# VH-VL binders against Protein disulfide-isomerase A5 (PDIA5), part 12

Target 1, 129 residues: Protein disulfide-isomerase A5 (PDIA5), of Homo sapiens (Human) (q14554r378to506)
Amino acid sequence: WMQNPEAPPPPEPTWEEQQTSVLHLVGDNFRETLKKKKHTLVMFYAPWCPHCKKVIPHFTATADAFKDDRKIACAAVDCVKDKNQDLCQQEAVKGYPTFHYYHYGKFAEKYDSDRTELGFTNYIRALRE
Key: E = the ipSAE of ESMFold2; O = the ipSAE of OpenDDE; V2 = 0.75 times the mean of E and O plus 0.25 times the DockQ between their complexes.

## First folded at step 2 (VH-VL)

Design p19 (framework fv_patecibart)
Fold by ESMFold2-Fast, scan of step 2:
Structure p19 (fold): chain C 129 residues (1-129), chain A 123 residues (1-123), chain B 107 residues (1-107)
Amino acid sequence: as target 1 above (129 residues)
Amino acid sequence: QVTLKESGPTLVKPTQTLTLTCTFSGFSLDTYGVGVAWIRQPPGKALEWLAHIYWNDDKRYYPALKNRLTITKDTSKNQVVLTMTNMDPVDTATYYCAHSVYGTWSGSYFDYWGQGTLVTVSS
Amino acid sequence: EIVLTQSPDFQSVTPKEKVTITCRASQDIGSYIHWYQQKPDQYPKLLIKYASESISGVPSRFSGSGSGTDFTLTINSLEAEDAATYYCQQSYDYPYTFGQGTKVEIK
């Protein structure tokens, strides 16, 4: 007897593999990248987290909306990667997703408002004023 | 070689608190993506996921039971502890701890299980 | 929560016949379904992960398929040792949930 072969669907591309305006950062480049941007909203996440998955399209749409503004970035850090564990611990990430706002690389505040494109967009627009 | 083993009381009276310990070997709860879950099975019934703890101390609880459940880890002892308050006869079940990985597609599966411990709740 | 409904609840099958077990999710869960085998008085064992991915050490007669809401576990040719209860589990969203189980017995 043989296993009955039905082809599985291919695995979903990771967020990092998608062509978007989100800056995917790692411990090695986090500080240097954020210092170059006046305003950065960072999403700390884990790929296995269902709550993160629901937010990703909204956060991605927000990043794409601000892609032409040189002073603004929407960045993401995968806290499950071994090389990012120290970074996520240093930034006091206690759960996923966590959103931090940085001003020229300096932590300014935690974002705790609506996890929607509208919520993120309104927050970032207020920072530009 | 991954192994897990549950330990704790096998008989609990109604209203008492149950404390179960999962002792494991062959992996570290400090490892990226690794977690341990508690899953129970009442006699002759289906499996029920109760709680999960991950390498980064992130915790998840079954919503209807969250006010009764606490999950903690001690990575130096290779142990995960589940505490469940206000036990009732309907909580009679075999309790398992299980090893989990985050997986490629953002969800966990349970590849290694403890042998299970039957906890009977009766007066 | 995501509800998983298995069909059938029970089947009695002649040795060497093909067994098909279905798991239906109350919402689209992509491929976040995993299958377990549990023999009487034993702990569950992982058979298939992510709807269709094989597990090292599991006989090739076990296979999985499906995506979205409908998933199938197939045992190509039933052996006596396959008498067990089979469970599906979703990892798409918390709380993680299991199906009610399908018991397979040998005639």
Scores: ipSAE 0.006, ipTM 0.546, lowest interface PAE 15.0, mean pLDDT 88

Design p20 (framework fv_patecibart)
Fold by ESMFold2-Fast, scan of step 2:
Structure p20 (fold): chain C 129 residues (1-129), chain A 124 residues (1-124), chain B 107 residues (1-107)
Amino acid sequence: as target 1 above (129 residues)
Amino acid sequence: QVTLKESGPTLVKPTQTLTLTCTFSGFSLSTSGVGVAWIRQPPGKALEWLAHIYWDDDKRYYPALKNRLTITKDTSKNQVVLTMTNMDPVDTATYYCARTDSYYFGSEYAMDVWGQGTLVTVSS
Amino acid sequence: EIVLTQSPDFQSVTPKEKVTITCRASQSIGSSIHWYQQKPDQYPKLLIKYASQSFSGVPSRFSGSGSGTDFTLTINSLEAEDAATYYCHQSSSLPYTFGQGTKVEIK
């Protein structure tokens, strides 16, 4: 008979491994990267967080909407990675997801509005005026 | 090492357009965080900020004058140009360009090196 | 717009005296204040940036302090070459305004 080997399934591709317009940043390149963009909305997240998982498609769609705008970035930081723990503490991330807006790399404000593509897109469009 | 120099007409008639060029050396406007601002000073009066352009072509204007002002850059020539339309005698001033570096504090900047200035007189 | 008010407008000072110039902002600007020196018939030169950071090459007698709305430029021991008009400047919000200037003359 056919005996199906029960190898564990291959790991699901991480958000960082997906082909999207989101800039995935780490502690080593965070500040250098942000200063190169007039406007960056950063999502601080944990891969295991259910709220984060629901927002990821919306945030990704927002990044794709601005993919042709050189002055705008949608970036993400995985705060569970050991190399990012200091960064997430320095940026005062108390829970996931947390959204911060940076203007040429300087923290300007926390985004606490709707976690939808429409909400993010309207926020970013207003910043361009 | 870093120098900036303003050039353009020294005399302008009312209603004409003023075009000033800032030519610089010792830095590049392709460098992240760097920009050039234009400031003017009427004789015996305070300094007045007019406009700024960043390395990424982001532009800022004094809101009350924005309909009269245009700032552009040519990174390959190391030049920034300011155009001001509909000149009036009250626009008589020494015009300066200055280098800005906003890297440390994002969009906030100090003007660390200034040109010598060029006096523009608006009179018939 | 943010208005910067300097005091005094003018002061005549004996060499070696301490000079203090204040700059008050109409709204909080954090530490986004910069101080410039302009000698007669010369272009302005940066002295202090971000309230308290000395620009390279500036003599140690110049110092800055303050945050929020109240800022001070201090010259610990005035020298003859310090005769100039001093301006504060904010870069917190558009338009990036200057104070009206404080003229310092030697007695």
Scores: ipSAE 0.005, ipTM 0.543, lowest interface PAE 13.5, mean pLDDT 87

## First folded at step 3 (VH-VL; framework fv_patecibart)

Design p3a (from p03 with heavy chain N56D; at its last look DockQ between E and O 0.06; V2 from the best seeds 0.00; counts 0 for: pae E 12.2 > 2, placed apart)
Fold by OpenDDE, look of step 3:
Structure p3a (fold): chain C 129 residues (1-129), chain A 118 residues (1-118), chain B 107 residues (1-107)
Amino acid sequence: as target 1 above (129 residues)
Amino acid sequence: QVTLKESGPTLVKPTQTLTLTCTFSGFSLDTYGVGVAWIRQPPGKALEWLAHIYWDDDKRYYPALKNRLTITKDTSKNQVVLTMTNMDPVDTATYYCARIGYSYFDYWGQGTLVTVSS
Amino acid sequence: EIVLTQSPDFQSVTPKEKVTITCRASQDIGSYIHWYQQKPDQYPKLLIKYASESISGVPSRFSGSGSGTDFTLTINSLEAEDAATYYCQQSYDYPYTFGQGTKVEIK
């Protein structure tokens, strides 16, 4: 008389699993990857973070906007992953999301402006000038 | 093998302009992320970063000296040139050029002592 | 600018003893600190990068640790050839800056 419970829906694909122009970096390739780009905006995030979830679409759209520019990259680091915890600490990440701008792999500044596609895009455009 | 060597005058009069040339080998400024920096060290004093230039001609200067410093490169000659105007005895120092890969200086020249004196 | 303060300024150490040099940053710089060794009349040589990462060719007795504001360079067993001035350097923000240096002499 008791019906079988419905199987839970498959989990939503993670940001990393989505096909985007965002470079998902880990500790092993973080610096080497950044060095190859003149301008990299990196999003340090936690998947469970509500604010991160809100910004991810904007950041992704930004990455797509600059996908054809070899000098520019938008990257992301999942700080919750064990392999990235040291990296996030090394990068002085104190909260989520945190955005850092890197110039040829060197930390340049923290991005504390508008966390929208327009904000990110304007910022990166300004860097190119 | 990476090498860098500084060249230029070792004696400069006050108010004159110092021009130093860094000639390097073992790497190219055509490579992404590669740059050359100038660092100086007054006798018996600490190191002071002055400027660096990257492969794409992006330049960074020590802010307090920015108006006096100019850094340029000739990639074809593997040379980086630093000019510093209005030299003063306080600018007497050993001047080093160094390769900057990431954000540290992994290879250095032997340095050249520049004395500013009347 | 970010100020790096090293301690001590000078240290006279007996060979085989442990040497500890500290570098304190005026703000949190993560791990963007690098250490250099400069022997008399020589150019500085890179010892440690990013607080704790080793450099090829550097003896294993040299190590670095720390994050945030406090960093340490350690020589586990001092050798005579280690007599030098050691500098920390930050690359967290422009301008890049160095500590004032720590001179290590052999007793």
Scores: ipSAE 0.150, ipTM 0.781, lowest interface PAE 2.3, mean pLDDT 93
Fold by ESMFold2, look of step 3:
Structure p3a (fold): chain C 129 residues (1-129), chain A 118 residues (1-118), chain B 107 residues (1-107)
Amino acid sequence: as target 1 above (129 residues)
Amino acid sequence: QVTLKESGPTLVKPTQTLTLTCTFSGFSLDTYGVGVAWIRQPPGKALEWLAHIYWDDDKRYYPALKNRLTITKDTSKNQVVLTMTNMDPVDTATYYCARIGYSYFDYWGQGTLVTVSS
Amino acid sequence: EIVLTQSPDFQSVTPKEKVTITCRASQDIGSYIHWYQQKPDQYPKLLIKYASESISGVPSRFSGSGSGTDFTLTINSLEAEDAATYYCQQSYDYPYTFGQGTKVEIK
């Protein structure tokens, strides 16, 4: 007797592959990219982390809400990638997700408020004052 | 209705300085994220971005021309001014001003043809 | 400087036929590409922003697609009024640059 399995569906694209308004950064381009932006909120994450997976839709929606503002960026760093491990260590990332605010590429503060689209957007709007 | 209009001389001699004024209505440079850009088009050729200025006075210039260009704004008059020094016949073009939000030029003036000749 | 290369430079098309114009960037620019229409002796008009986002008041026959380095403007059913030169423009990095243009004529 034979089993004739259906072809498996293609893998879902990763967050980075989805081509959203989020800037996916690596150690090589992190500083130079952030220096060009007045306000950047950075999510340091691991793709396998369940808490990160829950926040990704909220952070992505936040990036989309500000996509037309040239001075603002929502960026992400995958700390599991080998080429990003030195950066994540230098930025003192101790757990996932971690959110940092940078002003013209300079670290300013950690974001520790609600990890929802509303929490992120209210924070960023307050920076515009 | 958003409108922009270019004004200034239509004939300039080589080496002279060109001053163009963009006068606009229907928006203000008090608005966050809004700017005005200058783009030119030589007759029969492609569009060339020259410079822009944003509401917060952030200014950007085409690098090869930055020593020849100055862009300024007067928010109370709804005006942006472009000055271009040392004009040459290759600078003959239609000069447009346009509103720039963040990335693209959504409203354009009618353009003004500037001819540079001896 | 990011170079945008459009193809073709020129096409003559029968009304109601599909028009396809491509724009290729010299590096990955994400979706930071915008399309403009310029009719003879007129100022340019924005058609599509961010590769595929429609603009209010632009006929639905105009659409855009692509990401990275390869982008396409499509006119699904060419009308006589669509005879124009079409430009792509990138805003990924300074200086902002335009493609060389694609002239579309009616046969």
Scores: ipSAE 0.009, ipTM 0.586, lowest interface PAE 12.2, mean pLDDT 88
ESMFold2 (binder alone), look of step 3: mean pLDDT 94; pTM 0.956

Design p3b (from p03 with heavy chain R60Y; at its last look DockQ between E and O 0.16; V2 from the best seeds 0.00; counts 0 for: pae E 10.5 > 2, placed apart)
Fold by OpenDDE, look of step 3:
Structure p3b (fold): chain C 129 residues (1-129), chain A 118 residues (1-118), chain B 107 residues (1-107)
Amino acid sequence: as target 1 above (129 residues)
Amino acid sequence: QVTLKESGPTLVKPTQTLTLTCTFSGFSLDTYGVGVAWIRQPPGKALEWLAHIYWNDDKYYYPALKNRLTITKDTSKNQVVLTMTNMDPVDTATYYCARIGYSYFDYWGQGTLVTVSS
Amino acid sequence: EIVLTQSPDFQSVTPKEKVTITCRASQDIGSYIHWYQQKPDQYPKLLIKYASESISGVPSRFSGSGSGTDFTLTINSLEAEDAATYYCQQSYDYPYTFGQGTKVEIK
């Protein structure tokens, strides 16, 4: 049959390019950034992972909810990027998305609860108490 | 009209490095969301994704081959280059470059057969 | 990595018959499956994206369905020109992977 090239769909804005309160971190600034925050929830993800995409809005909303708290941060790491492979390996990321809580840059625990805005928000609130 | 074309050696000796160039037209790697991927296919076998690079220079590699693969782009030349080190006969395959929009490959080159043999 | 298993590996079909190709994912991948057609000595061509979305220029006899782990590519009425190997590809997670292919021949 005849080929009729399809125009590519307009690309969705990348998470990194969106104006959110999420800190997008890479290997070079991961540790330094985390050290400056009392509480950081980090989402390790793959950009084109549907499962990650489902959670991203919730995580983003959470980040925005705490944007005025200088001691709290929500951060994200694209583990599939070549430059972040070592970082994600070091952080023992085994799947996507993975959520880690860091206390002044030190790994504290894996977040393995509700991956919703409410879940994340409640978790972070609990950390502040 | 979108076109992609692979170029490079068709014969590589074991342990040598393969360098393939994808030259494309009809689109630009300056365009947001656009990327170019490399996929290979051993003779009579299935397709295997190797790597792709996006407009923002984000690079993704097949993990098992990551240490052997390097993908780069020259936006001004509309070229993407793939290097694969330590080639082995098992790497004999037709190598395709393809445009990636989001996560599917909508335009492909005709492919270039690379034979690894002593 | 996510493994895609197609079935059958091969089938010979009479023209005008319905062809069904299945792709099963090793895990739930939502609708992030794409289908390609590859004729002998040609490059793969995109047929269906995201399980069921049509591609411009692709004949309407091609359709895709499914979600989660089981996906189907259907050719409602096989044409002689449809002889090819068909591949599914997942983009749920990296690395992107393909099925092993289903070869469709015309009787």
Scores: ipSAE 0.020, ipTM 0.639, lowest interface PAE 6.1, mean pLDDT 92
Fold by ESMFold2, look of step 3:
Structure p3b (fold): chain C 129 residues (1-129), chain A 118 residues (1-118), chain B 107 residues (1-107)
Amino acid sequence: as target 1 above (129 residues)
Amino acid sequence: QVTLKESGPTLVKPTQTLTLTCTFSGFSLDTYGVGVAWIRQPPGKALEWLAHIYWNDDKYYYPALKNRLTITKDTSKNQVVLTMTNMDPVDTATYYCARIGYSYFDYWGQGTLVTVSS
Amino acid sequence: EIVLTQSPDFQSVTPKEKVTITCRASQDIGSYIHWYQQKPDQYPKLLIKYASESISGVPSRFSGSGSGTDFTLTINSLEAEDAATYYCQQSYDYPYTFGQGTKVEIK
């Protein structure tokens, strides 16, 4: 009895390993990165969470739509990484996904609206006014 | 080389608790994104996902069976254990453990047939 | 929960012909579909992940396509060893579910 004898494939690329316009942040660079942006929408997530998987394409498309606006960032934090757990606790993340809006690095509000590309882009456009 | 093997009883009486152990090699549950799942297949029927556990100890269960299932891991022994309470003849199936990389099952054990009969 | 309906349940196909198997999801699941081959009395083997991504060691005659609700597994030029039951599986939402299976036999 033998299974496929070939070497196992590597694990699938994570969201952060894919080349997208989403800024993937960690505890070490979260605050410094956000301070440089007028508007940042942050997705706190767990990679195995089904609700997160559903939103990832929408959030990724949103980041792409604003990739040329240097005042805006769409960022993501993987809360199950050891180095990010203190950050996610400090930001009071209780479930996944959680979306926070930051203004020049200061927490402003939780995003509770539609978790679609259109919902995200409408929100960000309203912030630009 | 990735391998998984199921062990445990092959005959269980109704109402008893089934405990199955998956022993694996060629990967570790220390690896980000990796987990082990349990899937069953009643004779001649389709596959049914039951539960899985990830490297970070997050656990997921088929909702209708959640009160009957417990999944745990021992990373140092390369083992994952499934416990299923209150077994019934409809639970007769081949039980597989499989490696899950986020969402698909890329390596499977040979499976173990568990028969539940009075 | 998300129901996957495969078509056909069974097909008998002449060697070297093209085989198509469809999997229809009860809701939009993006590309979160995976395909498995199970030969009699064997464990399943992964063929295709994420609708169309190839798996190392799987013959190139196997390919997948589709997005949203309608997905297809294609076997270009069927070979004798391809006689098996094929399952689709979605990972878009819990519970993860499988299709009912499609049995392919050689005519």
Scores: ipSAE 0.007, ipTM 0.625, lowest interface PAE 10.5, mean pLDDT 88
ESMFold2 (binder alone), look of step 3: mean pLDDT 94; pTM 0.956

Design p3c (from p03 with heavy chain Y102W; at its last look DockQ between E and O 0.56; V2 from the best seeds 0.00; counts 0 for: pae O 8.3 > 2)
Fold by ESMFold2, look of step 3:
Structure p3c (fold): chain C 129 residues (1-129), chain A 118 residues (1-118), chain B 107 residues (1-107)
Amino acid sequence: as target 1 above (129 residues)
Amino acid sequence: QVTLKESGPTLVKPTQTLTLTCTFSGFSLDTYGVGVAWIRQPPGKALEWLAHIYWNDDKRYYPALKNRLTITKDTSKNQVVLTMTNMDPVDTATYYCARIGWSYFDYWGQGTLVTVSS
Amino acid sequence: EIVLTQSPDFQSVTPKEKVTITCRASQDIGSYIHWYQQKPDQYPKLLIKYASESISGVPSRFSGSGSGTDFTLTINSLEAEDAATYYCQQSYDYPYTFGQGTKVEIK
């Protein structure tokens, strides 16, 4: 047969499994992780969402651009995971993708500007100034 | 071992409703990120995605066929069912079910030819 | 919806020669393209995911490249068993769509 019937590969790797600079958070570690960072931009998403798929490369590139700055995190929350559903409700996520900025773990504002690498990086650089 | 198998009628008259069942093993629709899709292929023509359903019951349909398609699952039986109403000779095709994650179809059934005639 | 146009529709190729199949998307789809092989009277088999990522168990002679709107599947040294129809499929946006296929025969 054309398919390998013996050892099924898992479904396509999740964004989390792709080993990027993005911090993938869950309900258990969201608050504690964000408290350690002066600036965190969080993408709340659903893996099946086409709008999320379009932004993932841009957000990933943004995380890579700031990977060496320990004060800054680009984080993601998969709102369709069971462990994250309460978190996404608590954070009032109504649609995907949603971007929130947190200052030392405190919600500061919703990011509603350009969903491109340049848009994200300019926003984060302005926070450092 | 991941296997999928399509079952249902192979002959359908115009205007009738087609019901196809995908029975699978080697994975579960309780698993995060796992779905089952239906894809058809008219004889000698290209593959056409019809619908898929995920472990969390999220469903997607080809928009032009949405009014004619229903996809459901029974996780305890390892089954996914496609119903297509108002069949027409143009719907004659081999119908496949396949496992999907977010983007691609990694395991396929053997397919079942459904002929719509007379 | 996103239209995928493959080229050529058909080619007949001598064994051991290089085969190139192209897939052009009607809009920028990043790298959300996947390639399948369908041998006669068989179900499709996934060859390449996300434009260029390899699949375990697929011979290394198969490779993919491209991003944006233009994508290529390459078979570097055609084997007799590679006679098949090849399809590209996009997963950038719903509905997911396939190219019309490229049939490859052994000369």
Scores: ipSAE 0.056, ipTM 0.707, lowest interface PAE 6.7, mean pLDDT 89
Fold by OpenDDE, look of step 3:
Structure p3c (fold): chain C 129 residues (1-129), chain A 118 residues (1-118), chain B 107 residues (1-107)
Amino acid sequence: as target 1 above (129 residues)
Amino acid sequence: QVTLKESGPTLVKPTQTLTLTCTFSGFSLDTYGVGVAWIRQPPGKALEWLAHIYWNDDKRYYPALKNRLTITKDTSKNQVVLTMTNMDPVDTATYYCARIGWSYFDYWGQGTLVTVSS
Amino acid sequence: EIVLTQSPDFQSVTPKEKVTITCRASQDIGSYIHWYQQKPDQYPKLLIKYASESISGVPSRFSGSGSGTDFTLTINSLEAEDAATYYCQQSYDYPYTFGQGTKVEIK
């Protein structure tokens, strides 16, 4: 049944290309975007990172869960992009994935708990209270 | 049309270094998310992932063979090269290169049988 | 490393019968499993990605299901051309690993 293969499909869409509620940020808009949100959980990641890949669905789901709250945002930074390398260094990202919580754009703390939808959701809910 | 083709020696002596080249077309290693992997298969046995390299030059190796493996790419030539040092008869296998669509291998070369024998 | 164990290792099936191949992961890998078909003297071909996502050009009789640790590849109605060895592969973590394979022969 492989006699006449169809045109090869493109690689899977990037996380950025997916229609999600995750804000994909870069170095030039990172800070100004975060300042507009009371609570922002930022995922610093590398696309090839297996650990990142397995968490991305959870983080995405979390972002969608809070999509209607204008004060809350889930954001992601691709640290592999050249334009984001300085940003990731500035934010003291030492590994992937790294999660930082920002309050009105100011770094508050590193999120180092359950990297599941439930974990993220509970955390954000707690912040909102 | 995506194609991959392995090239290199088909006979290697023990302790020698194997150098295989994957030449591909129909895609570019400049494309975000794209990579090329090497997978081998001993005769009559299962598949074994060896290494892969992504567009961003990120390299991953099978840990047990990491010290023996080196993977490099030449994007301009659409080539990926795998070197494996200190070859042993146990390394006799068909060696495939394949395109990685993030985390699965969607296109494969036909493979090249490499026999390690004195 | 994550170990994938397929079952059965071998099965002989009459055409038009349903074939079920299972792949069990040594840990929870979500949906990060992919299936390949390899016919004799051929390279492996991708059948299913991420447990259940179809691949263009693959007959609809092939389907995948499962999540976590237990996964299944199903051939709804076996065709003679489906004689091959099938492999599962995980991409949840490095190193990427394959199952030991399931050989399907036609009676």
Scores: ipSAE 0.013, ipTM 0.641, lowest interface PAE 8.3, mean pLDDT 92
ESMFold2 (binder alone), look of step 3: mean pLDDT 94; pTM 0.953

